# Designs tried in a protein design chat: VH-VL binders against o27280. Part 19

Target 1, 266 residues: o27280
Amino acid sequence: MDSMNVPEVLEIKRIVEESESVKTFIFSWDFRREVRPGQFVMVWDFRDEKPMSVSLIDPVRSEIGISIRRVGEFTDRVHGLSEGDLLGIRGPYGRGFELMGRDILLVGGGIGMAPLAALADEATARGMRVDALVAARTADELLFLDRLEAAGVNISTCTDDGSCGFKGFAHERLLTLEENHDMAAVCGPEPMMFQVMRILDERDVPAQLSLERYMKCAVGICGQCCLDDTGFRVCAEGPVFWSQELSRVREFGRYRRDPAGRRVPW

## First folded at step 12 (VH-VL)

Design Gc5
Fold by ESMFold2, fold request of step 13:
Structure Gc5 (fold): chain C 266 residues (1-266), chain A 119 residues (1-119), chain B 107 residues (1-107)
Amino acid sequence: as target 1 above (266 residues)
Amino acid sequence: QVQLVQSGAEVKKPGSSVKVSCKASGGTFRSYAISWVRQAPGQGLEWMGRIIPRFGRANYAQKFQGRVTITADKSTSTAYMELSSLRSEDTAVYYCARDDQYEGHFDPWGQGTAVTVSS
Amino acid sequence: DIQMTQSPSSLSASVGDRVTITCRASQSISSYLSWYQQKPGKAPKLLIYAASSLQSGVPSRFSGSGSGTDFTLTITSLQPEDFATYYCQQSDDTPRTFGQGTKVEIK
């Protein structure tokens, strides 16, 4: 079966409401197609197709979960679906996170916590100590807290408006946390990731960061997901990159690209 | 940890309605569901429906469609279950319980509210 | 609806006995199975979730096993406080459904 190029039509088994704007859609999945935390799938609603984060990887139950934030026309349509409805899924694609050492820090902003929730499950299953800094604009937008707590993750929160935990940005909270980690994994708004990467680099903490870019083919052929300066294709060589790889990329943290490839400010 | 405290026992006439409250306390803000389960005297457990209090969305077992309304007040962390057109067979203890959205198990449970439907 | 059938409906046992209770689902529910203990006049208490995961604060003499359609709750070395009614519950699909219960009585 060639899931790299052709969507498989799957039934939505369960929908978990994570926040006002985020739902997790759970599907049965044949794990002969291995899925690793940090990889993505292309979700097809029979009209359009978009890359989405895998947030749950459960080989024992043969299930995956895909977390989707309502942010536009496509995601509005998907959020209107019910259990039993169909979606096309192709993938997984890309390079996932690598775990090493015994102590990991996760730093997630908004929907960026989705791939990190999957990573937290794998890390705890390996017996690692997991600390998570979960960031959002408001308390109502903090994601996966119950799930992370149940997994034994040590959670710190921050919100832009101070409604839960530390008032401020993730990198500001990070400066006040203990420096006791063998590695870090970071996913969220690219400006946040840039600031967090700077702090982690200063602390000599190996860091992996997950990027989001426009994708069409998802297998590296069309070139739409390429990064400036390196020619890295986010869909093929990423979406997860080591901080050293990203330090050579002028684009990272400074601007984004629209679907036509045009530069736009963050 | 979350604790669920329910309203007190009720004695109701056939044809009337009952509204049972379930107040959550302790813990942190979370996107959890509250399920309602009833138990007639000497009988097993029967799921009635659930709500996610933060978002106000409810769904119901088919058996209770049209007679049960489950609501929540986010500001007081309180869920409500209202059962209308009561009959004698609705005599039961009504429980609320925290319902894990991923796993679907119930923990903790409220203490239960005895509802007796009698003339 | 997924039907959950427990066996036996009741049993008599002595303190120290090993007790097993089975639960069968009418279709596969993977590992979406929980076990509860209920004493007269009290709310049910979660013992086991995800078929085999022991709830915090539950004694290790309780264990769960199984997947798919067939599940077992085991109590090793039965204690006086374990005389109660036990229920299984599936959460694979809506509506959530319970077994009819198994009453464990003292001989």
Scores: ipSAE 0.599, ipTM 0.813, lowest interface PAE 2.2, mean pLDDT 88
Fold by OpenDDE, look of step 15:
Structure Gc5 (fold): chain C 266 residues (1-266), chain A 119 residues (1-119), chain B 107 residues (1-107)
Amino acid sequence: as target 1 above (266 residues)
Amino acid sequence: QVQLVQSGAEVKKPGSSVKVSCKASGGTFRSYAISWVRQAPGQGLEWMGRIIPRFGRANYAQKFQGRVTITADKSTSTAYMELSSLRSEDTAVYYCARDDQYEGHFDPWGQGTAVTVSS
Amino acid sequence: DIQMTQSPSSLSASVGDRVTITCRASQSISSYLSWYQQKPGKAPKLLIYAASSLQSGVPSRFSGSGSGTDFTLTITSLQPEDFATYYCQQSDDTPRTFGQGTKVEIK
């Protein structure tokens, strides 16, 4: 296999606690290996390996950040790590976001804000106006607000319980916003993304959406992340897709596959 | 705009403990940390440790490990720094400051709390 | 720990002077460097963060430069209110550490 597919053992330089369940692990990165917002890396804790989105890209400081939500055994182990500990990182993989226009809308839910935070940094650095709709179940689960504000992002929040911002779901909040953007980037729970995409399509706003699937190889060979009907591999053709591409994916917003490859509802 | 207001001056005996409070107003802690920095008379600034009030997680400078305890009460938006086994060398102005987990700079600062340790 | 060394420890200057303070880190800290101003009896005030970013509300006569190990704070035209002690601070590693300070006095 290509050397780029061999995990590089990296030291955790810093750990940012984003929420009770989300940590960002920062690593030194050789930017001769370019990484784009929306791409992912495979994180190896020497026992298991999982795909994780890049949430921080800092070529000036030669650092990247990987935000990880604690949801299972693997992530539980990773969350137990400290600064100075080691992880294996290989990548980056997948298709990242493409920026276009002057005004961009980011719509993120939960950990889905991870790649969007990186995109926000790039967009603002390019002088784009960035609006971000940040959604979560509760106020305490809202991610990257301080970071986004520091970057000059205009933030709108919504929470399921109304503990912060608009009470309701992201697509509901979006309906209350009449402003059009040149482009939108969306990442979060797939049902959310599905609804958001519909609204954006109706408004003729070009949209890119980042899908989450179980990915094993990250190189498009195992088929674990293959989307029904289209044959799109999330790790290769994605994880970022244009809305037009996803419109062809019957699976999108309807069901997913579990680690065993079985269809399960959202 | 977040402001930090600290508790008043303290005079303590050697061997005792002091607990300084830092109340945040005008905003929420969010993901920011509260750092504690002290400054002995005529001396420079020394970082003691920090806490992320939102999660109650703290870390400390090795010099103060085992002797300092930083806590926070989210309900009152107040951070606390307790220093035990006080000695004369602990005489200083103690500051709390908001710090960013990414950048690590401190802003804003509390007004400072003078702690005098004397027999 | 990362040691921060400022130079000079003190300097005398007049209003209108160009003042330069340097800070050297014992190891590379990238751009994780901040500058503070402190006046007697007051808390430090953030001037510059990320080595060169001017904090909101800080006069443009203040500027920061540098990366890696060597950093500089510059005051293009010293004003009466600028006489104070200045500190650099690294935020690349824990514990956070400060320079020993530079006292800017009236000549």
Scores: ipSAE 0.682, ipTM 0.874, lowest interface PAE 1.0, mean pLDDT 94

Design Gc7
Fold by OpenDDE, fold request of step 13:
Structure Gc7 (fold): chain C 266 residues (1-266), chain A 119 residues (1-119), chain B 107 residues (1-107)
Amino acid sequence: as target 1 above (266 residues)
Amino acid sequence: QVQLVQSGAEVKKPGSSVKVSCKASGGTFRSYAISWVRQAPGQGLEWMGRIIPRFGKANYAQKFQGRVTITADKSTSTAYMELSSLRSEDTAVYYCARDDQYEGYFDPWGQGTAVTVSS
Amino acid sequence: DIQMTQSPSSLSASVGDRVTITCRASQSISSYLSWYQQKPGKAPKLLIYAASSLQSGVPSRFSGSGSGTDFTLTITSLQPEDFATYYCQQSDSTPRTFGQGTKVEIK
């Protein structure tokens, strides 16, 4: 019914090669349709449709960026596209991050840095001090480092193999950091987020976390992204949740539902 | 923070090839690209191509496709530009530069490498 | 390819003068425009990016303006060290292209 639910066919203006497996696709955007960091859009390649986080929000240039990791058939096709090619975009959807305070900590893993990169831009534009803990399996998979640095973000890196920064996981690195912040935003592998949330809770740092679940309609109708026990719909009540909300979600950090609705452990 | 240091001047015969190096100092390659730009004597600047050193993906200006090869060695933080089938009109100063993928500006630049092609 | 046209090709000015250089793109490049300064025997130096953002360490007498197709580099009060050749460069599309340059000479 609403025009926002109809994919708009947009031309890929530019492609940023973030890593071997991640590309950012930049589109012209009509900012009469407001978009916030943490919200997602549905990307349609005229064969299939998938939810993707917005990683760049530029009202001055009237552009948005969507970062996509190559993980399957859909993303394989999208990664084969070139500048000038077309994609369908509908949205944005979901609840984005809320900024508050003076100092913010961003903790991201892998493609989870996508919405956090957008949040970093907004936070720095507001004059906030931004610290970012960027995690990945290897140095070559660390995302948005140059962009974050250019924005004035204080970056700390960690990699599973120690090829860059702290050797270990994000929560382990976080334990070595004693500074507290007014708030934190977290996005990445759910086991990472689960442990990071616990640490932040112990430190009384308000935290928002962005969840990833199988999503189909994006409008809170189909229920495929519902979280067990709570009835929270990731596409409607999320994907960004406060830690207090997630504390009520038993499946968080433990399992997810696959497209068939089966429980799949992390 | 990144600094780029290029290899020394080259004198080549027509038909030969030249390979110029560009070493990055100040840390590990990140998501930025390395672009190559040349400048003929008394002329303007001409973009030749670029590479993403982290995973070795290169793109070239159509004018140089098939004749230029841009590579990178992550272990030494060095990018290379090889130009084959050299002609007199290839006489120029060749620059490498850090290429920001979002903004697309070049900063910093290498000091340049003079390549002279003559019989 | 996007063509970048600078005006003028050369100009003579005195220390303290206000200098204005223009750059026109053959098609809209939004604000993906950078300005460089080059002195003889040296590599270009980035002055302005994103059409109007001053690069760190660059004197405030340099400023950039414009969007779409028309851009301007302004030096409010020319200093002795500012005599050089200036280039604009578009980064909206590949291949990256430069203006032909503007040589600022001492009058």
Scores: ipSAE 0.896, ipTM 0.937, lowest interface PAE 0.6, mean pLDDT 95
Fold by ESMFold2, look of step 12:
Structure Gc7 (fold): chain C 266 residues (1-266), chain A 119 residues (1-119), chain B 107 residues (1-107)
Amino acid sequence: as target 1 above (266 residues)
Amino acid sequence: QVQLVQSGAEVKKPGSSVKVSCKASGGTFRSYAISWVRQAPGQGLEWMGRIIPRFGKANYAQKFQGRVTITADKSTSTAYMELSSLRSEDTAVYYCARDDQYEGYFDPWGQGTAVTVSS
Amino acid sequence: DIQMTQSPSSLSASVGDRVTITCRASQSISSYLSWYQQKPGKAPKLLIYAASSLQSGVPSRFSGSGSGTDFTLTITSLQPEDFATYYCQQSDSTPRTFGQGTKVEIK
């Protein structure tokens, strides 16, 4: 019996500072619990538990990395930790990305690059050609550039303020990129993902997109992560969905739900 | 393509301090760390400490704690290492090197700065 | 601190020889191990990182192997330009530490 549904207390082995607001926490990991890019874990700081994407999967070293953006009380407390400190981890959960073909496009916005960095490592290890469009508000918020370059990924950047690469939004840069990919993987702000999905659908590029929703149980029992009109549970049927699955989802890119289930605009 | 260029050689008296600069050419600092490593004449390599210039966070080998200060100026793409209370044993070549946060290798290295401490 | 012990401390070899240098860590460092070449009066040059990954521009006669505590650098056909001192370095933990060096002299 593996303890997937019970947090395992693990030491933080290493902390990589990715930006002023993003750190990657690296843990030793027993890979009898398989981990795939796009899956998530529940991180427990002994007070609260939040879902976090896996950004590094290294079976050879028996390590995983979890990238966490500082956005509130929980993540502030986690960012205050040091190497040797403890966190509870349960998982992995969810459906990860599937690789196909020989040429993949990654489109990541902000922290959304975290699961795509893990996918890039797997894709390059398979000998695929990997192009990544990395988007952020500013140059200082572009994530994983050096790591992606070292892995042999072909990087295009865009920033809202033009401080690095194309000035503008990810979907605007995408319109100017080559259209010869076998698949795409997309993760970032949901409005960005919606616009990117529309372009990829018009180009007949199979696309997988990773969604974020409020989670409590992470195993599909509580219903807190459900999408309108489909009954899809982000923690069980997702967080990674094919674009054709999301085309049936009325709420995608239109609105979101708060923890109480109320519709709120993006 | 990125190169690290260090300040020139120094001759110092015991008890004084030295500040060595390390400038990245061909771009600005990124999220890499800059490590400082020294090599006494005829001796091996000794890590002194590192800084992540974008964030200003430094850490030091215990041997040098209290005597070394590592700083960075992001606007000029320059890191600095200052060693105080110099002794004859501090005579060495001081290198800066880019320190990869994930793998921890050093590449590229600066050309080195010879510091001689003699009375 | 993780102690890195290299063997041998020096060796003499002829052009064309196969040279093997070993490095032992005082505790497991997984594959967080790099090898450097340093020629007299010059800065060290990265040869291998992650125990076995060859740095771009480094001749394929250099190779690295090992994991855990025992690591090896191999030069399969020594060339005149390979006269140098070689260092291993661990990056599993702080402080980063180096082996004491192996001087390779041409006979």
Scores: ipSAE 0.597, ipTM 0.810, lowest interface PAE 2.2, mean pLDDT 88
Fold by ESMFold2, fold request of step 13:
Structure Gc7 (fold): chain C 266 residues (1-266), chain A 119 residues (1-119), chain B 107 residues (1-107)
Amino acid sequence: as target 1 above (266 residues)
Amino acid sequence: QVQLVQSGAEVKKPGSSVKVSCKASGGTFRSYAISWVRQAPGQGLEWMGRIIPRFGKANYAQKFQGRVTITADKSTSTAYMELSSLRSEDTAVYYCARDDQYEGYFDPWGQGTAVTVSS
Amino acid sequence: DIQMTQSPSSLSASVGDRVTITCRASQSISSYLSWYQQKPGKAPKLLIYAASSLQSGVPSRFSGSGSGTDFTLTITSLQPEDFATYYCQQSDSTPRTFGQGTKVEIK
């Protein structure tokens, strides 16, 4: 339908506590609007609206899960909600991940594991072998480990403080992993993604990376999600980009922009 | 493999409290919750509440709100259920079980703790 | 609260028989339904979760089906070790609730 895109008000069916700072909110969803891993939704709390990752896609139960990290006033309000409370959801938007081959590597940092958890479910359902490198600052912030293990994913962990798995950054752990994947999917802090992308490019592993940028309209009209070198709109041409597309973007890995559009160091 | 081992049988007087422990062996608490379920003699199963030990958050069935306290010590991988103001109808076997947050099934179960309330 | 009604309350069958136990929810629970086996003096044991997913280590003669309000547990070739009481449990809503049980006796 070609009409104004407005949020559908949905009841929170279930809340899964993933970490101290991350919750997954599960909603009933009409899959006549197909959802793919790597696409995002706009979550409306009746005051403000923010893009959020879809982390669970279950067409059989007609459910989606949206994982939200508490980082500010909006997400604090959403984290204060209970099962039965209402949120507005519009979408999905953007370009999702493409699966290819038999062997996939997932590299996720923090909340970046959310869209990769959805991708892992699809990949395992297709019979692919899935390896996941799950990174966080501490062991308590590693996400989706039990869920990934139950799905048959081969997990490697790293933490900045060494409290679980490899002590160090995701790209440092990646250097010690097997190089025999058909593709990779990467999502996390942009500096991590830049370093991971460099290694994967050197190994000739096709890589897709999911970016975060400020969004308002989510359909590419307002221009607030644009990248500064190419005019790519993260909400329309992304959020998932091939590594070759990102190699042409000078801001990638160098700085970010706040909601007012000002350059801020990573 | 993960096992849940509960404390031994208890005989209590009406009006007293009981505290049942549930220790995870062969593993540790992860993102799963621990639920408490009771079964009166010859009767079915009744869910009492749950805790997510990693995060210390507990939820209770409304029937038991105010009488039951569920806690956990993640350093010892042990959950606790305390039921206060005991009555004779609280005579039951009390089970702990690992509770999946996504699917909500119970597996594994503890061996059960028989609690008898009599004067 | 969602009420779970099992039928029959008990049954008697011979080794090799096909046994069917039903469970009805008072409202739709999608596929948030689990089946348990409990032998006398023992804790329940998970057989089926998500209505039809067989738990690891459970014999393939057990199967589950259904969605919404009506669910079945089927044993396709009853064995002597299947003597037990069977419970369904919903996990769609809090509080979690169980059916009243079905006792299966081997002739």
Scores: ipSAE 0.569, ipTM 0.803, lowest interface PAE 2.3, mean pLDDT 87

